# Ledger of designs, part 35: miniprotein binders against Putative transposase y4zB

Target 1, 356 residues: Putative transposase y4zB, of Sinorhizobium fredii (p55729)
Amino acid sequence: MITTGTPTTRRSAAGTAGADLCPVERCGEPARPGGRLERQQPSPLSPGQRPLADANARRPVAVFAETFGLLAGQLDRQTRREGRAMLRLIDSTPIPLGKLCGWAKSNGRIRGMKMHVVYDPDSDCPRLLDITDANVNDAQIGRTIAIESGATYIFDKGYCHYGWWTAIAEAKAFFVTRPKSNMGLKVVRQRRIKVAEGDGFTVIDDATVRLASKGDSKLPIPLRRLTVKRADGDTITLLTNDRKRPAVAIAALYKGRWQIELLFRWIKQHLKIRSFLGNNDNAVRLQLFAAMIAYALLRIAARLNRITMPILRFTDLVIRCLFERRDIAAIERPPPVNPSHRRPRCSPHQMSFAYV
Key: E = the ipSAE of ESMFold2; O = the ipSAE of OpenDDE; V2 = 0.75 times the mean of E and O plus 0.25 times the DockQ between their complexes.

## First folded at step 23 (miniprotein)

Design y1 (from v3 with L11F; at its last look DockQ between E and O 0.35; V2 from the best seeds 0.64)
Fold by ESMFold2, look of step 23:
Structure y1 (fold): chain B 356 residues (1-356), chain A 80 residues (1-80)
Amino acid sequence: as target 1 above (356 residues)
Amino acid sequence: SPEKIKEFEEFLRKFARLLEYVEELGDPELAKWLLLMVRLLEAILKKIAKEGDPEKIQDLREKLDEAHERIDQLLSKLEE
């Protein structure tokens, strides 16, 4: 029997023609995992004479990136065949490396690197947009995303770039973001709020707005501002170019950013910072790509087996299951353990390293 | 689904390349990541295999078992 390989190019199920989300070979994917200026690097296990290992260090980032790109493309094709609205969560997270990594740069708050991700919550698929040093601005990286017509991009105020927001609107796509504190907005008209209550929040204002004295020349698109009171906190302000969806639906999209925060927390809790001693940025990139691949596979496995437990608990049980020879599908019933020994599983409030 | 089996096979070929590089590098942290990945691939294959061509599923299982054994041997060597 002969097996025909699947195409790695996108097939649009949403009816778009050639405006699909780019795979790793095009924009919107990791900038360059091991493809440029790789030099001889020390071995992470031992220093010394390892010429073949040093030469091979220049290739491995590329092969990890290609593998992740393949997986992301497979998940993207599935989502497009389903024809639903495309959501794109965009965020970044610092990867602090500390004083033990003398090669890492500082952004004034932490010394280390930053990982920039585009996340599709419907396919549970992260896409790595870039891994940069800590001082690279979020908006600079956000602009590299290939814009898909009809998609909704959700990002925080660190991604403020009026040219990029204009490009999103011109592509007939949408954004939901927060204004920076110095953004002057004038109300053009109030909008009626028919349904104000959402899951854990209340929309208390909905208005058509424009930038104050600078808006016409800098951001020539219609803007809508929502004010949202959260049950667990204070109010926040959202900006969007979406004039059709209900205010509560738009606020819910922004609330959904918690999914990318779970990814970031998961990655950080499973990285071993001390394994970066004596490394360069290629070694960090390798482990970040490995973590991204593992997370994507973890979400696929969890969906196929209908696992509902927190992802951190699921990960720990998967790691232990081969020692006891248990099927991963049976993990919903954890093996008997001493209750005090179950503490190795991390909660959202107990991380391997902390920021601030 | 035959589509999912083809995608799994394509990914497994890339995974085999990852393993080759991790064996050359001798990096225990990357090897641990691959161990997690192969365990997840085993769970995924078991779920999708119920609808697949038995001959192709057997081929994929054998390749996955070989990869898992290689990862276990690598971790054992690096632990010493």
Scores: ipSAE 0.766, ipTM 0.952, lowest interface PAE 0.5, mean pLDDT 72
Fold by OpenDDE base, look of step 23:
Order: sequence, then C-alpha cells, then structure tokens
Structure y1 (fold): chain B 356 residues (1-356), chain A 80 residues (1-80)
Amino acid sequence: as target 1 above (356 residues)
Amino acid sequence: SPEKIKEFEEFLRKFARLLEYVEELGDPELAKWLLLMVRLLEAILKKIAKEGDPEKIQDLREKLDEAHERIDQLLSKLEE
C-alpha cells in the first residue's frame, strides 16, 4: 500500500559575524640574551682512540672479506683445473643509500656506495675488488687488479685508462671495451671480415686503429675497432687489443657482461639497505659481503647438485624453500611457475641494452 | 674428496667467527644471511658426505646443527 510524503524547503539565514579588528598591541622590549648554554661539544675522541675504534669496527668486515675470499678461491681453483679461457668481467654497481645515510657521498645522481667486482663467467665466481664511495671512478679501481697473462678483461667505457690498457697488453693479456665518443681513433688498416655473422651479431666494420692524437706515447699498443650490429638492430662499437679472434667472438665476449648484472640484481633484491641498524659504512660492507658469501655458497650447491637451471632461478627456489622451511635437497623439482607473477621479463636481450 | 672436506672444515671455522660477530652486533638482517648460509652448508655437506670419513662428516653435521640452533636463537631474540 501506502504512498506518501514529500516534505519541504527551508532556506534560511546568512549570519554576518563581524570582523573584530583585534588591536595592534605594542612591541615590548627585547628580552636580554639568555646565557648561551655552551653545549659541551663531546670532547673530541683523542687522535689515538679513532684508529682503535675504526680498527675494531673494521675487524668484522675483514673476517667477512676473508671468508668470502676463501670461497672465491675455492670456486676459482676448480675452474682453473678445467683449462678454460681466463675471462674477467669487470663492473661496478651503485648501492643507493637513503637520505638517512648522511655519511654517504654522492656521485651527483645517487648518494651511497659502489661495489666493484671482477667476475669469472666460466666459474660463475665473483671476486670483490672494493666497496667504495659512489663518487670513485671505475677506472681507478680497475687498475688495482692483478693482471693475469692470457686473461681477457671485459669492461665498459667507464674503465677508460690508457696506461692500464697498455699494462694489460704488456702482460700478454687482452681487453674488450667500448671507446668513448671523444676518443679520436685513426684507421691504419681495414681488416678482412672472415666471419660476417655469428652469436646474433653482424660485423659491419673491422679495422686496425691507433690513437689520433700526436701522442702515440699515450697508448703505444696495436688496437682493433669493431662495429657490430645486434639481431635487434642496435649497433655497438668495441675496442680491443685482440688481433686474432673473429669479430663476432669478441662481440659475444662483450655480450657476456650481462652475467655480472644478474649477480648485481640478485644482491640488490636481497639487500635490505633500509634496515641497517648502524646506517654506517661498516654495516653496508657487512651485508654486501654476507650477500657475496651466500651467492658463492649457492654456486657451490648448484654445481654439486648438477643444477642446469639459470642461477637466478635456482637462487629464487632456494630462498623460497628457506622461507617455507623446505629441504633444499627437494629443489630438484622446480615448483610450477605460477604464471600470474609476471617475472619482470628480463629477456636476456633487453638487459644487454642498458649498457649501450 | 678429502680436499673438499678440508675446504669445508676451513670454511666452517670462518663461519663460526662470522656467527660470533653477528651475535655481538645483534643485526637481524645479518642473522638472516647466516641462516641462509647454514642451510646451504647443510645441503653442501649432504653432497660431499658420500666422499668422506663418516666420523668426520658426523662432526661437521654436529657443528652445523649447533650453528643453526644459535642462529635460530639469535633470530628469536631479535624478533622480541
């Protein structure tokens, strides 16, 4: 049944409450400057106590570094017994520290530290070169490595030091890098391209080059410039002292730099930089070494279990098994990839472009 | 090989010193790294055990179990 009611309207009122002009009471006299409580600056730690505090604070870091060095030495000795070519990928990763890390230096883009690594791609063994301030130049750290005869050093354009490249060549070692855009190179001789295509590269140019500046004294070594096109269309120019290997093989070696990025991604994924109790240099170093030790142990465990899956997939599975308190020995059967987690398609291809 | 067991034992001595420092520091994130490490050491030991003296492998297991318990106790204390 029932229907009804509508009701109504009411409008009203506009109350105009007044703008009471509270008065301009007079600027009373300047109260006398209260006695500056001299904040007793905490007595500067005597010059002798700083070295002891710094030495004690460095002791944990040294033990972590020695522990990592032991594992890295074990992994490297195993690969040397297999007689493989000595490859040395050299790269660095920024470790961004938040605004809370007031001690951290800036490179103009990030405040934080930088981890410098030599990586053997055949052993999948990282070696830590140094952990530095973010403003330290890669070429400065690259020069601290012991040069191994017959080794091939692979590094980006950031490692530009002509004296170091000369020292590599003098030691009967090789380097593969990218020339800086401002590096004046003169063609001495065009080289015959024996293999035009391979490893997803097409060879565009292969030339013997020299430094164009009147100071042949700055880089007194035979150089080769390679220009190669990737399958995706991107062109890369490489510089090497290797006069023997095919251009495509040198391009493949330089492409292999993506392997060290996998390590850096793994470390960054698992570093809880925001939870550093100490927000200090030592705390960052400790966690970086802990991550490197764990990575080395993961590589040992993967080898001993004859794991054929990509190391990142193995590490992800191990970490899941640890969080789920499952036996790591059961990792032989990868759990069904839940397709809904769009793994960031780190297509092996897309990552290699971040260094172009 | 006897060499792998010796290398493992040398590492385990270094690992014990890491644990002592992490216990002193009371860092829960370092403790979580040590938990990952001890679990990996257990998995490694299971594989190298086939090539070792049973008594030596048992001694290494007991040392890992002790280290694991200390890490679990440390984590529990740092979560309170």
Scores: ipSAE 0.715, ipTM 0.934, lowest interface PAE 0.6, mean pLDDT 76
ESMFold2 (binder alone), look of step 23: mean pLDDT 86; pTM 0.836

Design y2 (from v3 with K4M; at its last look DockQ between E and O 0.08; V2 from the best seeds 0.00; counts 0 for: pae E 4.9 > 1.5, pTM E .574 < .8, other shape alone 9.282 > 2.5, placed apart)
Fold by ESMFold2, look of step 23:
Structure y2 (fold): chain B 356 residues (1-356), chain A 80 residues (1-80)
Amino acid sequence: as target 1 above (356 residues)
Amino acid sequence: SPEMIKEFEELLRKFARLLEYVEELGDPELAKWLLLMVRLLEAILKKIAKEGDPEKIQDLREKLDEAHERIDQLLSKLEE
């Protein structure tokens, strides 16, 4: 580690001319507002041409998606994890495409696409990347994932689908989520909280609950509701089908969702969304998959060189070294008052990344 | 261009196979390849976004061809 390990959950709004975009030539600086995208409008296709034209246009995207899957698999094997404590974070982020992409569908809030990720926080790698039109419901994509027995699926309230939650429970798997604001819950039984204090939060309630008024027939599984007070004073409500793990452990799993926000920030920061190459669906998909491939390559590089700093900081330093031709190990060496950068044995900071 | 993207993707597949030989390859060579792959990807994205300069596109094609030749030689030796 080079920084204090206090993670923050600060979500940037996606896809405007906002300050969360990064210029291509220099990472770590916010993008200036008002960039113009190079544009070229394609001719409309006749209905009889659409299936064939779509298949040919999709071939390069499928190849990039397949390549990303191979790299993500290598990253997972490189972690050398053991046991079967499997966590799966599921989330999506909007990719607004704005006025220059009139072909992009709207969900009433943004015109554009959504990027969907399944993330294994133990291996720190994304898996099962899907890119859809913005109007595709999150739960529709989430439920396409093959359910792994024993795994714990952690997702936002936008993934509410009672049939899918039932399928997770029937597969002997678990979920942790948030209830929708209008979800009526009836307490069946209070539960004892043996350990209430966690890292930055306190569990203040733990109860067995059911959906109110015929809700049990719509979701025929026992539910457990936790109320968690965070250090900032806010409280949140969690739902799970996990009847055995301590409440504090379940809350800690949900707190770990910030890791997927870091990935989404990286994609938006290091890939200028407003500067997509073309004005068509395939060009946008290619750039998004290319960003994910770059992420996977940098994660592999960090593991091979035993770098312990946060991944976003490492990728920023590597990108700067590539453009400024500096030794990456020299950039990581702190002033003499910070020995954390020298803790690892055997030349983790002496390896030449710019070796010619 | 579509041809350069296809060539880079093929190079990525060869590199993924190379990663199965991490211990035989050694850390300095792996780090060099990882940085090269990142640089090539960023160059492709940059050229695509700014419409390629013909001279710079030719330089990128030459780098891709050289990378393919080197990785083919390396994989041939390692996969035997």
Scores: ipSAE 0.018, ipTM 0.503, lowest interface PAE 4.9, mean pLDDT 64
Fold by OpenDDE base, look of step 23:
Structure y2 (fold): chain B 356 residues (1-356), chain A 80 residues (1-80)
Amino acid sequence: as target 1 above (356 residues)
Amino acid sequence: SPEMIKEFEELLRKFARLLEYVEELGDPELAKWLLLMVRLLEAILKKIAKEGDPEKIQDLREKLDEAHERIDQLLSKLEE
C-alpha cells in the first residue's frame, strides 16, 4: 500500500560576493646580483678513461653480436645446401626513442636509431648490417655489403647509389629497386611481354632504359624499367639490371620485401624501449641484438619442429606458452584465435607500402 | 648430427656469457629476453637429443637448467 511523500522546493539565494581589488603593491628595489655559484663543471673525464668506458660498454654488445652472428651462420649453412637462388632483401627500420633519450639524433621526423638488415627470404635468416643514428642514409649502409656473385639484391628507393648499383652489376649480381621520381630515364627499346600476368601482377610496361642525362658515365649498366599493376589496383614501377627474368617474377621478388617488414614489426612489438634502465646507445643495441637472437632461435626451433605455420603465428604461440609456462615443444595446435582481436591481418596481399 | 651438438655447445657457451653480463647490468627486460632464449634452447636440445651421445645431452641439459634457475633468480631479484 503505502504512500506518497512529496516534499518541497527550497529556492535560496544568489549571494553576490564582491570582487575585492587586490592592491597594486610597489615595485621594490633591484635585489643585488647574488654570487654566481660556479657550478664546478664535472672534471672532464681524462682522455684515457673515455676509451676504457667505451670499450667496457661495447664488450656486452660485442658478445651479443657474436652470438647473433653464430645463429645467423647456422641458419644460412642449412639453406645453402638446398642450392636455391641467393636473394638478399635489404631494408632498415627506425627505432623511435622517446624524448627521454636526449642523446639520440633526429632524422627530422623520429628521434632514435635505425636498424639495417640484410634478410635471406629462403632461409628466413636476418643478418644485422648495422645499428646507426636515425639520420644515417640507407644508401651509405647498402654500400658496406659484400657483393655475392649471382645474388639478387632487393631494396627500396632509399638505397639509391649509382656506383653501388654498378658494382652489383660488375660482380655479376642483380638488383631490384624502385626508381626515384627525379631519375630521368630514357627508353632505349620496348621489350616484348612474354608473360602478361602472374604472381598477382599484370605487366603494363617493360622497357630497356638508360639515364637521360649525358652522364651515362654515372650508371654505365644496362637497365630495365618495369611497370606492373597489383591485384588490388596499385601500380608499381621497378628498376633492375636483370634482363632475363619475366617481369612478373621480378615483381614477385620485390613483393617478397614484406618478409623483412614482418621481422621489423615483430621486433617493434616486443621491444620495450620505454623501460630502458640505461637510456644510452649500448642499452638499445643490447635489446636489438637480444630480439634478433630470440628471432633466430625461434626460426631454428620452428624448422626442427617442422612448423608449417607463419613464423609470426609460431612466435605468438611460443610467447603465449612462455607466459603460461607451457612446454614450447607441445605447440602442435594453435590456440583458437579469438576473432574479436582483429590483429591487423597483414594479408600478404595488403602490403600497405606505408612509406611514412 | 654431431655437428649440431658441437654448434649447440658453442651457442650455450656464448649464452652463458650473455647471462653473466645481464646479471651485472641488472636489466629486467634483457633478463626476460634471456628467459625466452633459454626456453628456446631447451626446445632445440629436445629435438637434437635423439642424434647425440646421451651423456653429452645430459651435460647440456644440466647447463640449461642451471642457466634457467639463474635467470629465474635474477628476475625475482629485479621484481623486488
Scores: ipSAE 0.710, ipTM 0.932, lowest interface PAE 0.6, mean pLDDT 76
ESMFold2 (binder alone), look of step 23: mean pLDDT 86; pTM 0.828

Design y3 (from v3 with L36F; at its last fold request DockQ between E and O 0.48; V2 from the best seeds 0.64)
Fold by ESMFold2, look of step 23:
Structure y3 (fold): chain B 356 residues (1-356), chain A 80 residues (1-80)
Amino acid sequence: as target 1 above (356 residues)
Amino acid sequence: SPEKIKEFEELLRKFARLLEYVEELGDPELAKWLLFMVRLLEAILKKIAKEGDPEKIQDLREKLDEAHERIDQLLSKLEE
């Protein structure tokens, strides 16, 4: 049978101005969205109104979340790290709902919810930080992660929060992001670029910079700005506190964000969003966790069968095996994938790759 | 691996709880997700079965077969 996915990625090519705002943390009053990641309250129109057999009938979302957490832990423990630097990709994806879902809120770009994820590409291990209304600021959720010393956090410009960036630097961790379009940066000095060419991009500038906003700075850390020319002709600007790694290595880390976009495409392609008309937020949360559980199982199955093809392609083959009633293990040596048509466009802020 | 069999046993216990909730909810989309999941669990068990206690492996296989049948029955009822 055909996989029912949602291939739509709805983000403007230039980025929405509402997503460009850099939140500031007020002294003594940190802003929090108030959401709990693994806890859900029943809605007035909850499914399953008949009695359940077990005593915890009012917490189905929590059971799904715990099951996903168990699988994510298994994926993490099965990973051979061998002293590799820790990478943490942070992103969110809109979960658009229909216009007739009266309970869903809008952020001007979509009506619905957002799913916020931290992804470890070494373990293929996503972690769900939160599922929020669409109007919740990304930086508010990104600040909830426990900062790991030595880790490198890679995120979009929607995660701009100077206090959080300072906390990352103080924990002896690193970030790679994009500056917002209204962020004024003053060049302090140029840096030499020893190796400029990367895979699908060229680093054309590397500079030590400082925040040049209106006479006051709440970002008292060393900053480094890279200008990167992508193979598709676009140039992008990256911002980091990493003073040691070569510019080409830092740009490659940001390019690696495509991996979390593949996860989001997978989720959307297999999630029937149109079926949520008139539903409550619990129903959406249950299906999102179900998708995440299925994703984790798929990664475990792929590892055990030594499947190295892209996850999106593997999923298609598994679905066909279910329809044909064949063993998934029979997918031993798939032919090379060579797309015959244009790939749907990824996020405008992500370098494109041909991995699916 | 004995560790993988222990992890699978805990996972199957969690999956059984998911199935109980989905049966009560009667949600056909969640039931389709569980069908996909149980097929993946079957493939996982087949791969890890070589290194475990045969009686424990057979017990896990029987529990998984029972879960699969319950999911098939649920989908049939919801499709009707």
Scores: ipSAE 0.765, ipTM 0.951, lowest interface PAE 0.6, mean pLDDT 72
Fold by OpenDDE base, look of step 23:
Structure y3 (fold): chain B 356 residues (1-356), chain A 80 residues (1-80)
Amino acid sequence: as target 1 above (356 residues)
Amino acid sequence: SPEKIKEFEELLRKFARLLEYVEELGDPELAKWLLFMVRLLEAILKKIAKEGDPEKIQDLREKLDEAHERIDQLLSKLEE
């Protein structure tokens, strides 16, 4: 049944509250000379804070580093016996530290540290170069590596140091990098493209180049510039001293840089940076080394089990088995990928874009 | 191979020193890392055991079991 009712309108009022003009009082008395604010010396750390500071200062980063070095040496010795090409991926990852880490330096984007790694993709063996402040330049750390004759060093445009590239070439080693946009290169000779397509790349350009600046003295080595198109449509320009390998093979080597990103993702996923006791440099270093040790042990375990699956998938399985208290030795069959867990869209393709 | 067992023993000695330091530091996140590491060491030992002296493999198992127990005790104390 029942129908009703409409009710009404009410409008009202516009209250005009006034602009009270509180007055201009002049009082000009001369400010007496500012008392010298005695810089209160920072209160001496209370006696109870000294033991924590001293315990934090004595954190045995060296013992963790030595343990990681031992494992890295074991992984490397196994691969050298197989006679594979010496590849060295060089990259760095920022370790963002929260505002609570007042000691951490900023690179202008993040406050924190930076982990610098050399990675052998054939051994899947990381080596830690250094753990630095976030403002340290990659090229400074890249120059600290021992150059191995016959090795191929693969690094991004951040590792731009002409003297270091010269030293690589003089040692009969190779590098593959991206030129900076401000790097003036002159074409000396166009090269014949022998293999136009391969490894998901199309070769657009292959040229012998030199530095355009009057100082041939800055980079006195034969250079090659490659421009390749990916299957996704993206174009990448590479710079190398390798005059022999096909352009597609050099592009494939540079594409292999995504492997070191998998390590960095794994580390970042398992680092509980917010739970660092004392939020200090040593605490961060210890957890980074702990993560690296664990990664090296995972690689040893994967090899011993003849695991052919991607290391991340093996790691995820091992982690699940460890949390579920299952035997790691029983990880022969990957559990069915529950399709509802959106794989983080680490499409192998989307990761390669972060380096464009 | 005898070489793999020797490499494992050296690793286990380094791991024992890590445990001592983590016990002294009382860091629960480092203790969780050590728990993960000890389980990986057990899984590695199970694979190399097929190539080793049984007595030596048993000694290494006992050392891992002791390390595992110490880590579990440390974690329990740090959760209280």
Scores: ipSAE 0.708, ipTM 0.932, lowest interface PAE 0.6, mean pLDDT 76
ESMFold2 (binder alone), look of step 23: mean pLDDT 86; pTM 0.833
ESMFold2, fold request of step 25: ipSAE 0.747, 0.724, 0.751; ipTM 0.947, 0.943, 0.946
ESMFold2 (binder alone), fold request of step 25: mean pLDDT 86, 86, 86; pTM 0.837, 0.831, 0.835
OpenDDE base, fold request of step 25: ipSAE 0.634, 0.650, 0.642; ipTM 0.914, 0.918, 0.915

Design y4 (from v3 with E69K E80K; at its last read DockQ between E and O 0.43; V2 from the best seeds 0.64)
Fold by ESMFold2, fold request of step 25:
Formats: sequence, C-alpha cells, structure tokens
Structure y4 (fold): chain B 356 residues (1-356), chain A 80 residues (1-80)
Amino acid sequence: as target 1 above (356 residues)
Amino acid sequence: SPEKIKEFEELLRKFARLLEYVEELGDPELAKWLLLMVRLLEAILKKIAKEGDPEKIQDLREKLDEAHKRIDQLLSKLEK
C-alpha cells in the first residue's frame, strides 16, 4: 500500500539502498532557468529542536493524510478486478508559491512545493505519494513505491533511476517511460509491428535494445524501445521492459498519462494559491489533502449514483444541487436554472477528462 | 450494506477529528472544504441508508447533522 503519512519533506521515506542513478541526471536538469540559484529558505526553528508546538502543527496533516488513505482504499475496493494487471500512473506537479513565500524552497525553475501522485486510471483513484519541497527529485520519491507484481508503472523521463527500473523488473512488474536525451541505446534486433495505428498515434519502430556503454552491468533487464509518431506531428521514444504486449498497446498506456494531468488541473483549479501567502508548508499540505479527500468523496458519490459525466461538469452540478438541496442521484438531469450569482467556469481543453 | 455502514462509521469518526482540528486552526479555506465534504457524506449516507439498520442510520444522520451545524457556525464566525 502506498501511504502519504510523511509529515515533512526532510522525513520522506527513502527508497531502497544501493540503487544506481541514471547518468543523464548528472548532466543537469532539462532546460534550467536563469543564471542564479535561489537559496533563500524559510528559516524559523533551529535544526535539531523538537518543540511541542512543532509536533502539534504536524498532527492535522497526518490526520488528513490518513483520512485520504481510507478513502483511496474504498475506491480501490469498488473497482471490479479481472485477471488483468493493474496500471499505476506516476507523476508530480509543481505548486508554485512565488517570492512572497519566503519559507518555500526553489528548484531553480519554481519556488514552492511538489505533489507526487500514483494514480489508478481503472478506478479513478489517486494515491498521494508525497508532498515535498520543490527541490526534491522525482526519482527519489518514485523509488519509495511498493512494487506490485504484475502491475505496469507509467512515468515520464524525470523518473530515470536504473536501480528502481531493475527492482520493477525483478518484481515481475513492468514500466513504460521515455529515455533521457543522453541515454545511449544499441539496437539488438528489430521487432515486427503487426498493428501500427493507434488512437491519435502511429508506432513507427519497435526494437529490442540495450545500454550502449557498459551494457547490462548497469541495467541488467530486457529493454524494448518504441518510436511513436503522434497525430500532432511530434515523435517520441518510449522505453519498456515489456516484451509481450503489442507496441500499440504499450504506446496507448503512455498516452493515458493525460488522466493524471487532468487530476492535477482539477486540484489546482480548486486551490486558492494566493491564500498560501504568509502561511507555512503545513497549511499548503492541509489544503492539498483536503482537495484529495473531496475528490475521493466525489468519486465515491458518483459511483454510488452511477454518474458517468466528466468530473468538472459533475463538480459544477454538485455545487448547484447542494445549494438547491436536490438529490445528487438526479444530477444527470441538470436542475432548473435558478438565479445564481456565482458559477464555476469550465475550460474547453478539460473536455477529454472523462474519456477513460 | 453492513460493510458499507461500518466503512461509513469509520469515515465519520475521521471526519469528526478533521473538524476538531479545523475549528482549532480557524482556517476559512479548510472550513469551506469541510462544508463540501459533509454535504458529500450526507449524499453518500442517503444512498447506503436504503439497506441499513434504521436505528444505526438515524444515529449516523444525527452525527452528520451535528457536524454540518458546527461547520456552518464556524464559517459564520470566521466571516465576522
């Protein structure tokens, strides 16, 4: 089970020992901003002190995190399971706070925090992995995931860690990701592409590969590389240890990452970012967990009432029904329009959220 | 149905503890989140109540009504 019980970013659970980092990570961050590094830190509380006030300030975060964990478990149990392997989307999103939040740390691109999420698209179930300072590397947090045998983990190239990929393969699980720009790969053999056309993309290459430098000693697992032409005209490269599924199916799994980005947008749309000014990191954590709890309750309510509309539209109608005291079961029929001085605005690009 | 009632009882206990902390913190944004949460909990209870023990369901409804009242009072206080 993946828990979100870590109270501070300094006390996030460390991954397994002895894991090797991808060499591309030492070549630097992609597209670094500016010529200066922000080192301003919120500096109240001397290191090594553990006052009762600090412990009391962290207790509400733990209770919120535990409540979310309970709800995530309920969503997971509501999902019908067949003999197919589970999917786990992994990603993070920045929560930028700006210069006025002197306590917030910087990663050179943004000042603020990051929310790290594991998402099950079959159940619409987010599981919060951690909330960290912005300067914490994604792969450090990704390594803390309890690996489930048979599951498929989908993540972006920011999660490059050869030891972690090896651990996934050793657990008889799978990953789908992108290689970093500087990763050297040697083609061992081409693979036949029986079905190349997918929804919005075409697989144009499928090959068994290995690391070019020092071979299997650094990544001793089977590797497969796909080249995918997206309908938007860009071409991307995917990397997986899955040698059995058709190339088009693997590419579709990676395309499915859009679902976690819609979740991130939903959460951030309902947060009042400016209300964080003058607060501390616990206040941000509390609001993030509150949003996650509300999202989980919305999904539970929707499933009990068999509602299948897009989540943003559902949220809008729930708000109207709650002000008008209508039964949520009737939400598929929009209520009569009453004078309302406020209505949520829907973004045009959010219409794809519910295609899963 | 009995399993859903047990799950709801545990959830309501957790929610009551969240409310205690939010009352102490006095955070109006968290209070607004709790208002949405309690209304969603009310909707969930209405759905699962159709198959549950009437006495147990009434006890849960009373606890939710009290929590909702406390949230309304908190929001009114924080407006002032």
Scores: ipSAE 0.740, ipTM 0.948, lowest interface PAE 0.6, mean pLDDT 72
Fold by OpenDDE base, look of step 23:
Structure y4 (fold): chain B 356 residues (1-356), chain A 80 residues (1-80)
Amino acid sequence: as target 1 above (356 residues)
Amino acid sequence: SPEKIKEFEELLRKFARLLEYVEELGDPELAKWLLLMVRLLEAILKKIAKEGDPEKIQDLREKLDEAHKRIDQLLSKLEK
């Protein structure tokens, strides 16, 4: 039942405090002639700063790169013996550098560098393509890849280069990408959908397409456009030169891009970019290579121990065991996951297409 | 296999050069990466040891133990 209370109104007043017009005193004293500001030459770096600058200039990025190349070669040779399909995920990650890195270029959103990676999802083997300024276009780096016949290259809409896609097709290789919204595609033929559902996808559309502009000369290859719906309700459009595989299988290949995103998340989680001695290009490159070397060693160790757990879980356990000085060989039993830290379950089904 | 041991030896030679450069640079974050790497190399060696010459495996263990000791000394120096 219980009822009541109304309470009331009070109004109180808007005090109009006056804008006192302080007076325009005219003092017109004549501009004395502009003393030539001698450009103070930047003071020569103190003798103590030269050794640090020279040590930073001599940073042996090559030796770290060679060590990573050796490990990547070991991981790759093991997978080639199994005769699996040659998949190549191509992606890049921004490495944001703070305002302290005055040398770092901006892409208009971040100041920093960009790491470009080819990833074999079957070997779980990353290959570093390049470490560039943040303003370097992904399609420029994609064109530097040696095209392997029979390989399937999987990349986002950022790798849009028609000449490179033509070169992939000419080499008897395949690509799977997303068309840009401004890419005019004309349907040539609707394709029969043989498999309507699979791998958590429903096929909405499957068509043979061509470039609509007078530029059949710009992309003179047979193309296929696929539209698929994910189990989460999201619709994705794919573009490929693969005329044979089911639409769901091509969608599953493009879904596999999450594996390279996991690598990038792991690297970013462990990179202490703010603690770089000397905050220079070489320092960033060294830590990126160190992280890649450690990741490759983790993959070798996981394979040799027949670890069936997700690689991120294994890497998290290894890192915890390292901080706790525990034996890595004893990582047979994952410690109880404290349920309170809802780490965002990157469910393998949640490709957050959050291009930040 | 003898091939895996040879690959491990080559890797260990490259790792020794990384350690020398990190000692010269005095970078505590690179030293922490090297500590992770050496422990992973020990874990890898423990698995490939079953397929190798015992004397060769012992030589590789001693080299890893020395590298681990040098990394611990470097970290202790850089934390002061």
Scores: ipSAE 0.735, ipTM 0.941, lowest interface PAE 0.5, mean pLDDT 76
ESMFold2, look of step 23: ipSAE 0.730; ipTM 0.949
ESMFold2 (binder alone), look of step 23: mean pLDDT 86; pTM 0.829
ESMFold2, fold request of step 25: ipSAE 0.717, 0.694; ipTM 0.943, 0.937
ESMFold2 (binder alone), fold request of step 25: mean pLDDT 86, 86, 86; pTM 0.831, 0.833, 0.833
OpenDDE base, fold request of step 25: ipSAE 0.678, 0.688, 0.681; ipTM 0.927, 0.930, 0.926
ESMFold2, last read: ipSAE 0.724, 0.721, 0.704; ipTM 0.944, 0.943, 0.943
ESMFold2 (binder alone), last read: mean pLDDT 86, 86, 86; pTM 0.828, 0.833, 0.832
OpenDDE base, last read: ipSAE 0.674, 0.691, 0.695; ipTM 0.924, 0.929, 0.930

